# Designs tried in a protein design chat: VH-VL binders against SHC-transforming protein 3 (SHC3). Part 4

Target 1, 186 residues: SHC-transforming protein 3 (SHC3), of Homo sapiens (Human) (q92529r149to334)
Amino acid sequence: LGPGVTYVVKYLGCIEVLRSMRSLDFSTRTQITREAISRVCEAVPGAKGAFKKRKPPSKMLSSILGKSNLQFAGMSISLTISTASLNLRTPDSKQIIANHHMRSISFASGGDPDTTDYVAYVAKDPVNRRACHILECCDGLAQDVIGSIGQAFELRFKQYLQCPTKIPALHDRMQSLDEPWTEEEG

## First folded at step 5 (VH-VL; framework fv_reozalimab_arm2)

Design t6 (from B2 with heavy chain N107L)
Fold by ESMFold2-Fast, scan of step 5:
Structure t6 (fold): chain C 186 residues (1-186), chain A 125 residues (1-125), chain B 110 residues (1-110)
Amino acid sequence: as target 1 above (186 residues)
Amino acid sequence: QVQLVQSGAEVKKPGSSVKVSCKASGGTFSRYAISWVRQAPGQGLEWMGGINPSSGTANYAQKFQGRVTITADKSTSTAYMELSSLRSEDTAVYYCAREYTGSYFQLPDYYFDYWGQGTTVTVSS
Amino acid sequence: QSVLTQPPSASGTPGQRVTISCSGSSSNIGSNTVNWYQQLPGTAPKLLIYSNNERPSGVPDRFSGSKSGTSASLAISGLQSEDEADYYCAAWDDSLSGWVFGGGIKLTVL
């Protein structure tokens, strides 16, 4: 990826995630991102919307999602994906909306049949607030965006460890990093 | 659509080597690992090894260590498996399979999402 | 011998529910997710279940997976004649640093 790859996407907002993604199975993580996309799309004027059909959220699923933050809702942003971070800026680059270090990102998904134009990722903010961020992409772009995030993650661990990802001991240690980092006191 | 297309059937003599190819199309080759799995007639599946094209590193099952070499060519989106010192018990169908490694950002939840059609290798008596 | 243990055969009648077991150890199923592959006669294996209980696109919801401790199960409800196939469980094994498969089970639809 070099200095990173940049996409122009629409930032729709985020929803607080009240539980560690590590404590959830893959199905629940996927349901969280899907439900987050649904709720943010319903709340943001001008979002493409929507699902043709969705299941009502379970009681457990509803307990995991907290308050929405729509401060930057609906703005076009410059998204730069690198092995270091996901960097979200205004198109003129004068304002940083967010800079999420790769180590703080615990899960990402996008381009799914139910949410073809959307990318969602869960990241931990500097104030230890975990949130699921929703991006709306133009037709076909969501697959490129999620693919680049996946590549950045793979290259990040290769660069950091200097070891094959197939080594079980190192792989198991890296799995501990799929959860957002915790700020150390002091 | 994503496809893994393997080279054609081979008939080899004991003591020779065979090199099977697996060409990936329809997806991003370098974002996925490629594994090789064989199946002897009437038997189950046996993993031989795999390669991560992004890192260039290969890993081999102990049973095949020293006899198998797995390589990848990113420019042609092709993975190769070479098995040397062939014996009659190496008669099998050899499959390549794509291992999920990066379509969703997190450490891989390991599985083979697409398989090649298989290459029959017969080691003559 | 396979590292993961499956019964060699199972049978069912159309419409029935069948369950296919897979037994391992702490170094494989106990520490890693389980995948299931379906192999129709004369074809390559196909991904049926990943991450213990997830279905890829195109796999009907009558197929489900579960895992408890060092064992896993594949359940097929509403059994159909087209389900007649070999079924393999698979998991990464930390001690072997490699993939391990069950011996495979031949499912016959009577």
Scores: ipSAE 0.017, ipTM 0.492, lowest interface PAE 7.1, mean pLDDT 80

Design u1 (from s2 with heavy chain S103A)
Fold by ESMFold2-Fast, scan of step 5:
Structure u1 (fold): chain C 186 residues (1-186), chain A 125 residues (1-125), chain B 110 residues (1-110)
Amino acid sequence: as target 1 above (186 residues)
Amino acid sequence: QVQLVQSGAEVKKPGSSVKVSCKASGGTFSRYAISWVRQAPGQGLEWMGGINPSSGTANYAQKFQGRVTITADKSTSTAYMELSSLRSEDTAVYYCAREYTGAYFEHPDYYFDYWGQGTTVTVSS
Amino acid sequence: QSVLTQPPSASGTPGQRVTISCSGSSSNIGSKTVNWYQQLPGTAPKLLIYSNNQRPKGVPDRFSGSKSGTSASLAISGLQSEDEADYYCAAWDDSLSGWVFGGGIKLTVL
C-alpha cells in the first residue's frame, strides 16, 4: 500500500444513503452526515455523543437515510488516508475492515462545533452500497482527520490539473466510470 | 450561516499599494480556499488569485503575478489581498469569495459558494 | 477580452423562457464543470448553479444549467422581474491555471 497519513480512531458503524450525493446541495449533504452521526451514536453503547440537544430530522433527511450496519461498531482501527484511498484496518494491520478508493467517496465532513469528535464520509462499496461511515476521534483529532481527507482530495484534483486529459472523449469515458452515482435512480 | 465581511472603501494614488481584508465567520475557515475577484466599473468579473489557509499556498492569475500578494491569518479567520503599483485601471470593486474545492468529492469541482460584499478601491491623483 | 464568450445582453417578458449561452474551449468548459453566478444591481455575485446543473438551497427550480462539449447554457423558465440581473458563467482553465469568467450578460425583464 502506498505512503499516507495514519490515525487511530474508533469505527462506530455506517448507515445507508439512498440518494446520490451529486443530486443534493452542500447544506443537505452536511445535514445528512450530522443526522447519520446522531443515529449511529444513539445505536452504539458507549459512544461519546454530541454536546447539544439534537433537532428532529426533517422528512426529507429521513427519506435519504436507510438501514444501519453496526457489525464493526466500537472497534479501534488504523485509518490510513492517501490520495488513492481511505484504508480501515485492525490496529495490528492484519485485517482490512474496509478499503474505500477516493473515487468511491462522494462527501466527507466533521470536526465542526456540532460534531466536534466525529468524522463522517459517504462511500460506495459492494457490502454497504452507498453508506455514510462514522468515525469517533479523540479530542482534537477529528479536525486533523477531516483536514487530511480534504487534502487528499485536493492533491488528487491538482494532479488532474497539472496532467489533464486533453481528449474530451477520454474525459467523458472517465466520467462514465462514476455513472452509478448519477444514474442509480434512473 | 457563513459570512464574508470585507474592509471599507479605499482611495489611493497611482504607484501606491492597497491591502483589503476579508473576515470569514460561521464556517471552518482553514478547510476552504479564499479567492479574490475584481470588477471594474461597468465591466465583468476578473479572478486575481486565491489561497488555501491551511497550507498557506497561494495561486495568482498571470496578469497579476508580481503585483498581487494574497495571505491568510488562521487565528483571526481573515484573508488579505495586497495589490501594489496601483494604476487608474485598478479602480474596481474587489470581492473575496469562498472557494468550495469539492475536495470531498470523487469528481473534483470548484465553485464560489459565498461572496463578500465587496470593497471599492479608487485610484486617482 | 473575456476567455469565455457570452452575448452582452438578452431580454424577455414575465413568464417567458430565456436561455443564456456560454462558449469556451477544451482547456476550460470542455474538461471542467461550469458554474453560474447572478449579480443583481449594486450587489455582490451569488452562486446560482454549480457543477453544470446543480442548484444551491434557495435557488428556484426554474433555473437550470446544461453543458455540451465546449459550451454551456443557463435556462430561466417563468421569467420574473426580480431575475433582471447580470449573469456570468465560470470555469477553471487548465492552460491558464486559473478561473475564467464569461463577459457577463445583462438580462432585462421588459
Scores: ipSAE 0.014, ipTM 0.494, lowest interface PAE 8.0, mean pLDDT 80

Design u11 (from s2 with heavy chain D109E)
Fold by ESMFold2-Fast, scan of step 5:
Structure u11 (fold): chain C 186 residues (1-186), chain A 125 residues (1-125), chain B 110 residues (1-110)
Amino acid sequence: as target 1 above (186 residues)
Amino acid sequence: QVQLVQSGAEVKKPGSSVKVSCKASGGTFSRYAISWVRQAPGQGLEWMGGINPSSGTANYAQKFQGRVTITADKSTSTAYMELSSLRSEDTAVYYCAREYTGSYFEHPEYYFDYWGQGTTVTVSS
Amino acid sequence: QSVLTQPPSASGTPGQRVTISCSGSSSNIGSKTVNWYQQLPGTAPKLLIYSNNQRPKGVPDRFSGSKSGTSASLAISGLQSEDEADYYCAAWDDSLSGWVFGGGIKLTVL
């Protein structure tokens, strides 16, 4: 993966996530990302409209998703995926939209048969707010994007294990990888 | 578009081996696992094993360990399943299937999103 | 013997609602998501439902899935003649470190 891989994708927006993904089973996490994709796509003009008709969300799903943020909706962005972070910026203006440390990302999904052009990920900001961010990809690119995110997660896990002194859970391993050593300086 | 195309039908004698191919097109071959699933006439689906083409790591169902070998060639986007010591009970349609693996910190999601057309293997004396 | 249990057959008439059951254990359905595959006569299986209740593009909303405890079900509302097929549930099994399938159910439409 090296210094990271870069993709040009469309940023559609994000929607607030009111509960920790750790508190939810995998099925619910996947439902949350699909509902987030649906809501953001409905709110953004020119989105591909993957959800022509959908069932109403359950009471549980409605309680987990909050307000949408469409500040950068519909913009083409440069997405750089590395073992350290997901970095989002506008190619034309060089404006940074977001820089999410990998440890702050609790879930990612995309390239699914019914949302083949979409990638969603849930990340915490520095003040502990969570949001599900929605990317629209074209021409099969979503599968490459989600694959690269998965590779970054895997490489990050392997980097932690190269000097094991204990056997932490996967989540604990991911969380510890980007923290600077408090007693070390570069 | 994603398509899995398998090799043609085979007729084999008991005790021989068979090697079936599965060529993937229209997607990134190395990003997905390829599994092999068989179906004897009038019977249900039975998972044999799968391979991650990126790592070359294969996993096999306990019933087939020692008799099945699954390999992949990334340069040709082709996966192979070789079954040895064939018996009449191995007469079946053999399917390859692409195993989608979500990129998740926790509790990965898996399912077969695309299937090959199947290869009929008949074992007869 | 299949690891996941399904009834071997079911039948219905056009317009009827049919439910197909799938029973497992804590090592498979109890801890993992369930997928459903449809096999039309003479064809390869096709993904019908994934992750308990999600539909791939092109699958009508007449098909729905659910999971409770160690069991899952596939519901087909407004049954149509084109739905005549074999249906399989599947899940990863942690104790076997492998995929397990239900025995399949042959659904006959009038």
Scores: ipSAE 0.012, ipTM 0.490, lowest interface PAE 8.7, mean pLDDT 80

Design u2 (from s2 with heavy chain S103T)
Fold by ESMFold2-Fast, scan of step 5:
Structure u2 (fold): chain C 186 residues (1-186), chain A 125 residues (1-125), chain B 110 residues (1-110)
Amino acid sequence: as target 1 above (186 residues)
Amino acid sequence: QVQLVQSGAEVKKPGSSVKVSCKASGGTFSRYAISWVRQAPGQGLEWMGGINPSSGTANYAQKFQGRVTITADKSTSTAYMELSSLRSEDTAVYYCAREYTGTYFEHPDYYFDYWGQGTTVTVSS
Amino acid sequence: QSVLTQPPSASGTPGQRVTISCSGSSSNIGSKTVNWYQQLPGTAPKLLIYSNNQRPKGVPDRFSGSKSGTSASLAISGLQSEDEADYYCAAWDDSLSGWVFGGGIKLTVL
């Protein structure tokens, strides 16, 4: 990835996530991101919105998802994916919308048949705390975006494994963390 | 629902080749790698290799390098495993398995979430 | 033969708790997650546990997995006759750039 790979996508907004993704089954994580996509799409004018009527969220999903933040909703952005971060900027003004360190990102999904044009990722930052961020992509682009995020995670993981302070059973420890590696672990 | 359906049993002569197919239905074929795992009678599971259908890139276990070729056809959602220069010790059940290769944290997790029914290949004179 | 080491056999009686071990090295279990596959007689293997300790839908909670260092364990509580099967641990091996399986353990329910 070098300096990063850049995509032009639409930022739709985010929803607060009240629990760590690491504490949840993969199927529950996927359900959370799908519910987040549905809620944000309903709330943002001009979002592609041809979703089936969604079923009401379960008690579990309702306990995990909090309030929405739509401050930058509907903006076209430049998304730069690197081993360091997901950087969201306006293409025109170079204004930074968000910079999510890869270490602060705990889950990402999207581009599947149920969410073909959408990418969702859960990240922690100073403004939104832990939130699920929703991106709307042009035809076929969502798969490229999620693929690049996955590649960045793999490369970041390999960098940590090469550190002198890599910890026995670090992989097991990470599965129990509320968030990805803290400074104390690397 | 995801299903992997393999081609039927084969009986082959030593020195010949066999090509087994694995057709995937339900779910996105290009999102997952397809691996081939064999099991000789009364023996354990042995990974032969796998392919990422999106890129067409295949990886092979060292033991089978040079004798195995794994391919995929995205238009038919079908993966193939061809094993050449067959010997009697290649008599086995050959399985295809769908490998989840996604990354949901900074560390990738992989596993075989669905398996084909198996194809028996018998190598005999 | 096998890169991951499992005992060749184990047995138990209905209702008993049995534990199946799997031993590897730093290039596989020590740095990667462990998966477990169940093979009932005459059938294809099925995913039983993934990512060390996660159960797919349809797998009873009496099956559990754990991992510590370069070793992993599968625990079966409340053993039932239908649990009679071969059990395999598996992990990606970074040094071999490939999947490695345990030799398999035949679990007999007496």
Scores: ipSAE 0.013, ipTM 0.498, lowest interface PAE 8.3, mean pLDDT 79

Design u3 (from s2 with heavy chain S103V)
Fold by ESMFold2-Fast, scan of step 5:
Structure u3 (fold): chain C 186 residues (1-186), chain A 125 residues (1-125), chain B 110 residues (1-110)
Amino acid sequence: as target 1 above (186 residues)
Amino acid sequence: QVQLVQSGAEVKKPGSSVKVSCKASGGTFSRYAISWVRQAPGQGLEWMGGINPSSGTANYAQKFQGRVTITADKSTSTAYMELSSLRSEDTAVYYCAREYTGVYFEHPDYYFDYWGQGTTVTVSS
Amino acid sequence: QSVLTQPPSASGTPGQRVTISCSGSSSNIGSKTVNWYQQLPGTAPKLLIYSNNQRPKGVPDRFSGSKSGTSASLAISGLQSEDEADYYCAAWDDSLSGWVFGGGIKLTVL
């Protein structure tokens, strides 16, 4: 595996996701990321996204999306994509904003016709728990970014298919990914 | 802005081989898989195989295994499909197509977002 | 024969709604998303619908897709003469480890 591929993008923020992505069909997951992009773009001054004919969110979508975190809103970041993680740093690489292990990422989408310059991904971390993170890219870059994320997931799975001793551990981690919290676990 | 441009039409004799090129522009070539799909006159679409340019890993449809070789040159942003031991039944339009993905960790979702213009290959004696 | 099953032809008049079916199995449509491609006479196929029901930029709202179980449908509302084309459904097949297409349907606008 290489050291990863790096892009300079704008981090717009994230929105808490209150349901496990595993419990939702693909269409619903895509609707969640589109709605998250819409809400974050409307909340962040200087975001370039504008929605034509945006429909009001359904009751279901509104129940899945929680509070937003705009602490790093509008910041240019260095995004490094590898089979291990999505790493978000300041452009000078001196400060880590977030590091999301690939196993903690349950969904990603980007380059949608309505939001062509945006990439969204749902990840768990100690700070935001489960959240949908929104990236704003320059023209054409969103497709490159989501393509690299897709390639990282493909390579991750192909590697472990060649290593039988790691298949059960990978399968167990993926089965537990994006699981709901219990009262005993916090 | 993304464009796939294929090489020109070819006429080949039975038993020979043909190599078709597909040059990509307007995007990051190494981040997308390139597939080859053919269409015989008056017939439907048939997937032959595809390649991940970053890894160089190719996957082929069973029907073409052993006869088709798909390669990519990242320095020129060009994918190639070579089909050997040509028969009259290989007369077709050959398309390259870029595979885009929206990502889900278990089941990446793929589709052909851009297609080349097609290359007509005629196999005749 | 094609792995995915489509009717060979369909027809409609301008302004009508036409529905094009696509049938598969658990190894393709049942477990993966469906894409639709439009092929105008003498041209390369173009992406019309991806991920069951999503439209790429430039595709009119009158085109929509749906999926239920091992079957998918493409709906064209407000049919226009320029919609006369061949339409193909496609999905990844886990058992074959490859892309499979429907046989294609010739849509005639009368």
Scores: ipSAE 0.016, ipTM 0.541, lowest interface PAE 7.1, mean pLDDT 80

Design u4 (from s2 with heavy chain Y104W)
Fold by ESMFold2-Fast, scan of step 5:
Structure u4 (fold): chain C 186 residues (1-186), chain A 125 residues (1-125), chain B 110 residues (1-110)
Amino acid sequence: as target 1 above (186 residues)
Amino acid sequence: QVQLVQSGAEVKKPGSSVKVSCKASGGTFSRYAISWVRQAPGQGLEWMGGINPSSGTANYAQKFQGRVTITADKSTSTAYMELSSLRSEDTAVYYCAREYTGSWFEHPDYYFDYWGQGTTVTVSS
Amino acid sequence: QSVLTQPPSASGTPGQRVTISCSGSSSNIGSKTVNWYQQLPGTAPKLLIYSNNQRPKGVPDRFSGSKSGTSASLAISGLQSEDEADYYCAAWDDSLSGWVFGGGIKLTVL
């Protein structure tokens, strides 16, 4: 991926994720992203809509999903995918919307038959904690976007296999940012 | 003790903008979100939006989207709410409130634990 | 306009028990916790109950909260004259991506 691959997509918003994705099975992770896509699409005018009929949220999902943030809803953004990060900027690249290091991203999904134009990813921010971010793509682009994210994860894994003493040391240093900051320290 | 202190009363003309401040003391400003809630005379409470001071990330109620801007300055422990294109219907007391949770990961319960004293904004010709 | 429905007024006599209702939907009370705020005349609202049924430090135990399905209730036992106030329920609403309040109830102690 070199310096990264850039796509122009629409940012729809994010929803807080109140539990570590590591603590959840794959089925629950998938349900969380689909529920997040559904909620954000219902809240944003002009979104294509993920589901025609919606069941009430389960108690399990309600315990995991928190507040939504629609500040940048409907905005076109430049999304740069690299082995280091997902970087979201205004199309003119003058303003950073978000920058999520790859090691802070715990799950990503998209291009599914039921949500063909959508990509969702869960990223941990040391300050904001965790959120599920929803992107809306042009026809076919969602599969390219999720494929590139998958490739970045795959390359990260291969780097770990080739040089495990270097990659774990870097990862361990960044893991310190996952610990809560006390009021006395920040 | 934790205290939220708001700026003084404002009298504004229709079509103008108003910017209200909320200064936090006695706690860690950057750790908690600050919301803005208004109350028109004799009416109920209406949420306008909120901000996480650490990230600068703001959320707005749909009714106020495009008219309200919420910002925060960590260096002064102050949050701001700016409302533009004022109308007589915007005459209200504007409150800031601190949004708290006892546990970020295990107990996702959010509530307004401290409120500012309120700022009266009167919109008249 | 309020998204959560509360009666506009309630009354009681000293020593009685009063219950204040709050009705919502699956997108708010049905999926999120409910908080209650007390507003004395001329003052800012104060947190009375959080997380459906928890009391902050300094709130008497005669105040209690409960939630069932898409509805919540605030109960005030041993009603006192100083309880005359407006009471608001509140919850996060997933469909609106924001906090919603009940219309508020004026409680009169006779």
Scores: ipSAE 0.000, ipTM 0.434, lowest interface PAE 17.5, mean pLDDT 79

Design u5 (from s2 with heavy chain Y104F)
Fold by ESMFold2-Fast, scan of step 5:
Structure u5 (fold): chain C 186 residues (1-186), chain A 125 residues (1-125), chain B 110 residues (1-110)
Amino acid sequence: as target 1 above (186 residues)
Amino acid sequence: QVQLVQSGAEVKKPGSSVKVSCKASGGTFSRYAISWVRQAPGQGLEWMGGINPSSGTANYAQKFQGRVTITADKSTSTAYMELSSLRSEDTAVYYCAREYTGSFFEHPDYYFDYWGQGTTVTVSS
Amino acid sequence: QSVLTQPPSASGTPGQRVTISCSGSSSNIGSKTVNWYQQLPGTAPKLLIYSNNQRPKGVPDRFSGSKSGTSASLAISGLQSEDEADYYCAAWDDSLSGWVFGGGIKLTVL
């Protein structure tokens, strides 16, 4: 990925995730992101939304999703995907909307037949703690976006495997200094 | 180089509590979770629980829920495991282990990359 | 007692290839990656293999791992006397929401 791959997408917002993705299987994580996409789309004017009415979520899924944050909802953004982070900026690249380090991202999904134009990822940050962020892509772009995120995860994983306690630990230290994760760290 | 250093051996009476410490050095404390794993004499490894220092959230194996409390102090890079209502069956070596909790698409991988030297806890009357 | 099943013991001679098995279910090895830990006599466990088949820095290439379905295997080629140790497989178990270990295998180098 070099310095990163950049896409122009629409940021729809995020919804709080109250449970660790680490304790959940892949199927459950995917169901959580699909439910998050549906809830955020319903709350944001101008979102394409789902064409079919979704079935009610299970009690388990309902207990995992919390409050939405729609502060930047509906904004077109430049998304840069690299092994270091997912960086969300205004299209003129003058304002940073969010910068999520790869270490802080626990899951990503999208571009599937049920969410063809959507990408969702779960990230931790000082503002939202753990939240599922929703991106709306123009026709056909979601597959490229999720593919690039997957490639960044794979490359980062390979880097970690070569030096388990070196490069990721140094990166994490720098990120902790630049962007404290919890209020106790800040 | 990462090192986990645990507190010294303890001899406790049945019904008492023990609190073992694990101090991390040479690594990024808040990036990794700390788990506790015990080993009774001549037996295998048994996971008790773990804590993510970044979130402060602890999770416990069902067998130990109600008796074990795992905490972390970020300022001193130290994790603690407190086990109450001690029985002779709790005689074991208690290890802390640093758990990689990376973020990966689809199938995130987790593993214990570094272990403490172990703390022997003997419960005898 | 242990959720993952390993043979209790194995033996080999220097230079031999030995294989250590680990059997689980769909809630652990079938859906999660497997890690292997080596415990030398009188010492703490040490990470030997992670994510089914990856070696951390400092682990010789004569150690290798594999996974198929609900089972995993650790292979040690060119067995050395210093390989005499207990070996444990481990995986996260979705139904228990916790780490599970094999019972451990005592490898004796004759």
Scores: ipSAE 0.005, ipTM 0.472, lowest interface PAE 10.2, mean pLDDT 80

Design u6 (from s2 with heavy chain Y100W)
Fold by ESMFold2-Fast, scan of step 5:
Structure u6 (fold): chain C 186 residues (1-186), chain A 125 residues (1-125), chain B 110 residues (1-110)
Amino acid sequence: as target 1 above (186 residues)
Amino acid sequence: QVQLVQSGAEVKKPGSSVKVSCKASGGTFSRYAISWVRQAPGQGLEWMGGINPSSGTANYAQKFQGRVTITADKSTSTAYMELSSLRSEDTAVYYCAREWTGSYFEHPDYYFDYWGQGTTVTVSS
Amino acid sequence: QSVLTQPPSASGTPGQRVTISCSGSSSNIGSKTVNWYQQLPGTAPKLLIYSNNQRPKGVPDRFSGSKSGTSASLAISGLQSEDEADYYCAAWDDSLSGWVFGGGIKLTVL
């Protein structure tokens, strides 16, 4: 990836995630991202559209999703994906909308057949705490975006290897991203 | 929209081999796995194997190991299935199917989101 | 012979609710998600339900899926004549390191 790969996408907003992703099974994580996409799309004028028909979310899903933040909703942004972070800036690169260190990202999905133009990722930051961020991409771009995010994660992991050794599965590595930093321990 | 287009029908003699192609369009080919599933006349679906085009790694069902080879060409977005040492019981419709996942950070749920139209292979003497 | 077990046939009348079962083991349905595929006569299979209970675009909400333990079910409410088809359940099998399908069920709309 070098200095990073940059895409122009539409930022739709985010919704707070009240549970650690590592505490949820894969099916629940996927349902959370799909529900987040649906809710944010319904709230943002100019989004490509919500699901034609959706079931009401379970009480469990409703207890995991919190308040939405639509401050930057509908903006075209420059998304730079690198081994260090996902960096979201205005197209002129003068204002930082968000900078999510790769370590703070616990889950990402995108390009689903039912949400083909959407990418969702869960990240922690000082403003939104833990939130699911929703990006809307032009036709075909969502697959490239999620692919680049996956590549950045793999390359980041390799940078911390001291020597050739056993490499943890993606599930184990993903859970490591959600672990708290223990440097505060005395 | 995503489409998988397969090569045309084949008639083969016992002991020969057949190679079927599956061309993907609409979307990034290398992100998806391609599986091959066959169906003998009046019978159910049988998975033969699949390939991850990004890695080139193929996995085969035990029944077909040693007789099937699945390959992919990322530059043409085309997957291939070659079945050798053909027998009359290999007469079937052969489908390619795209296997999609929801995430790069987790154990993925896999499913066949799109299927090719099928290629009829008849093995007769 | 299939690894997942489905009844070979089922029937119903228009407007009826029909449930199609699928039984497996701990190495497949017990540990992995279940997908369902519909095959109309003379056509390729089509994804009907994925990840136990999710519907792709274009599949009516009268189709639903569920999973409990090592078994799964497909429910079709408000049965219509165009639902006459073969239905297959599928799951990844950890012991076989491969996809396994049910034997398929022929649904007849009377």
Scores: ipSAE 0.015, ipTM 0.475, lowest interface PAE 7.7, mean pLDDT 80

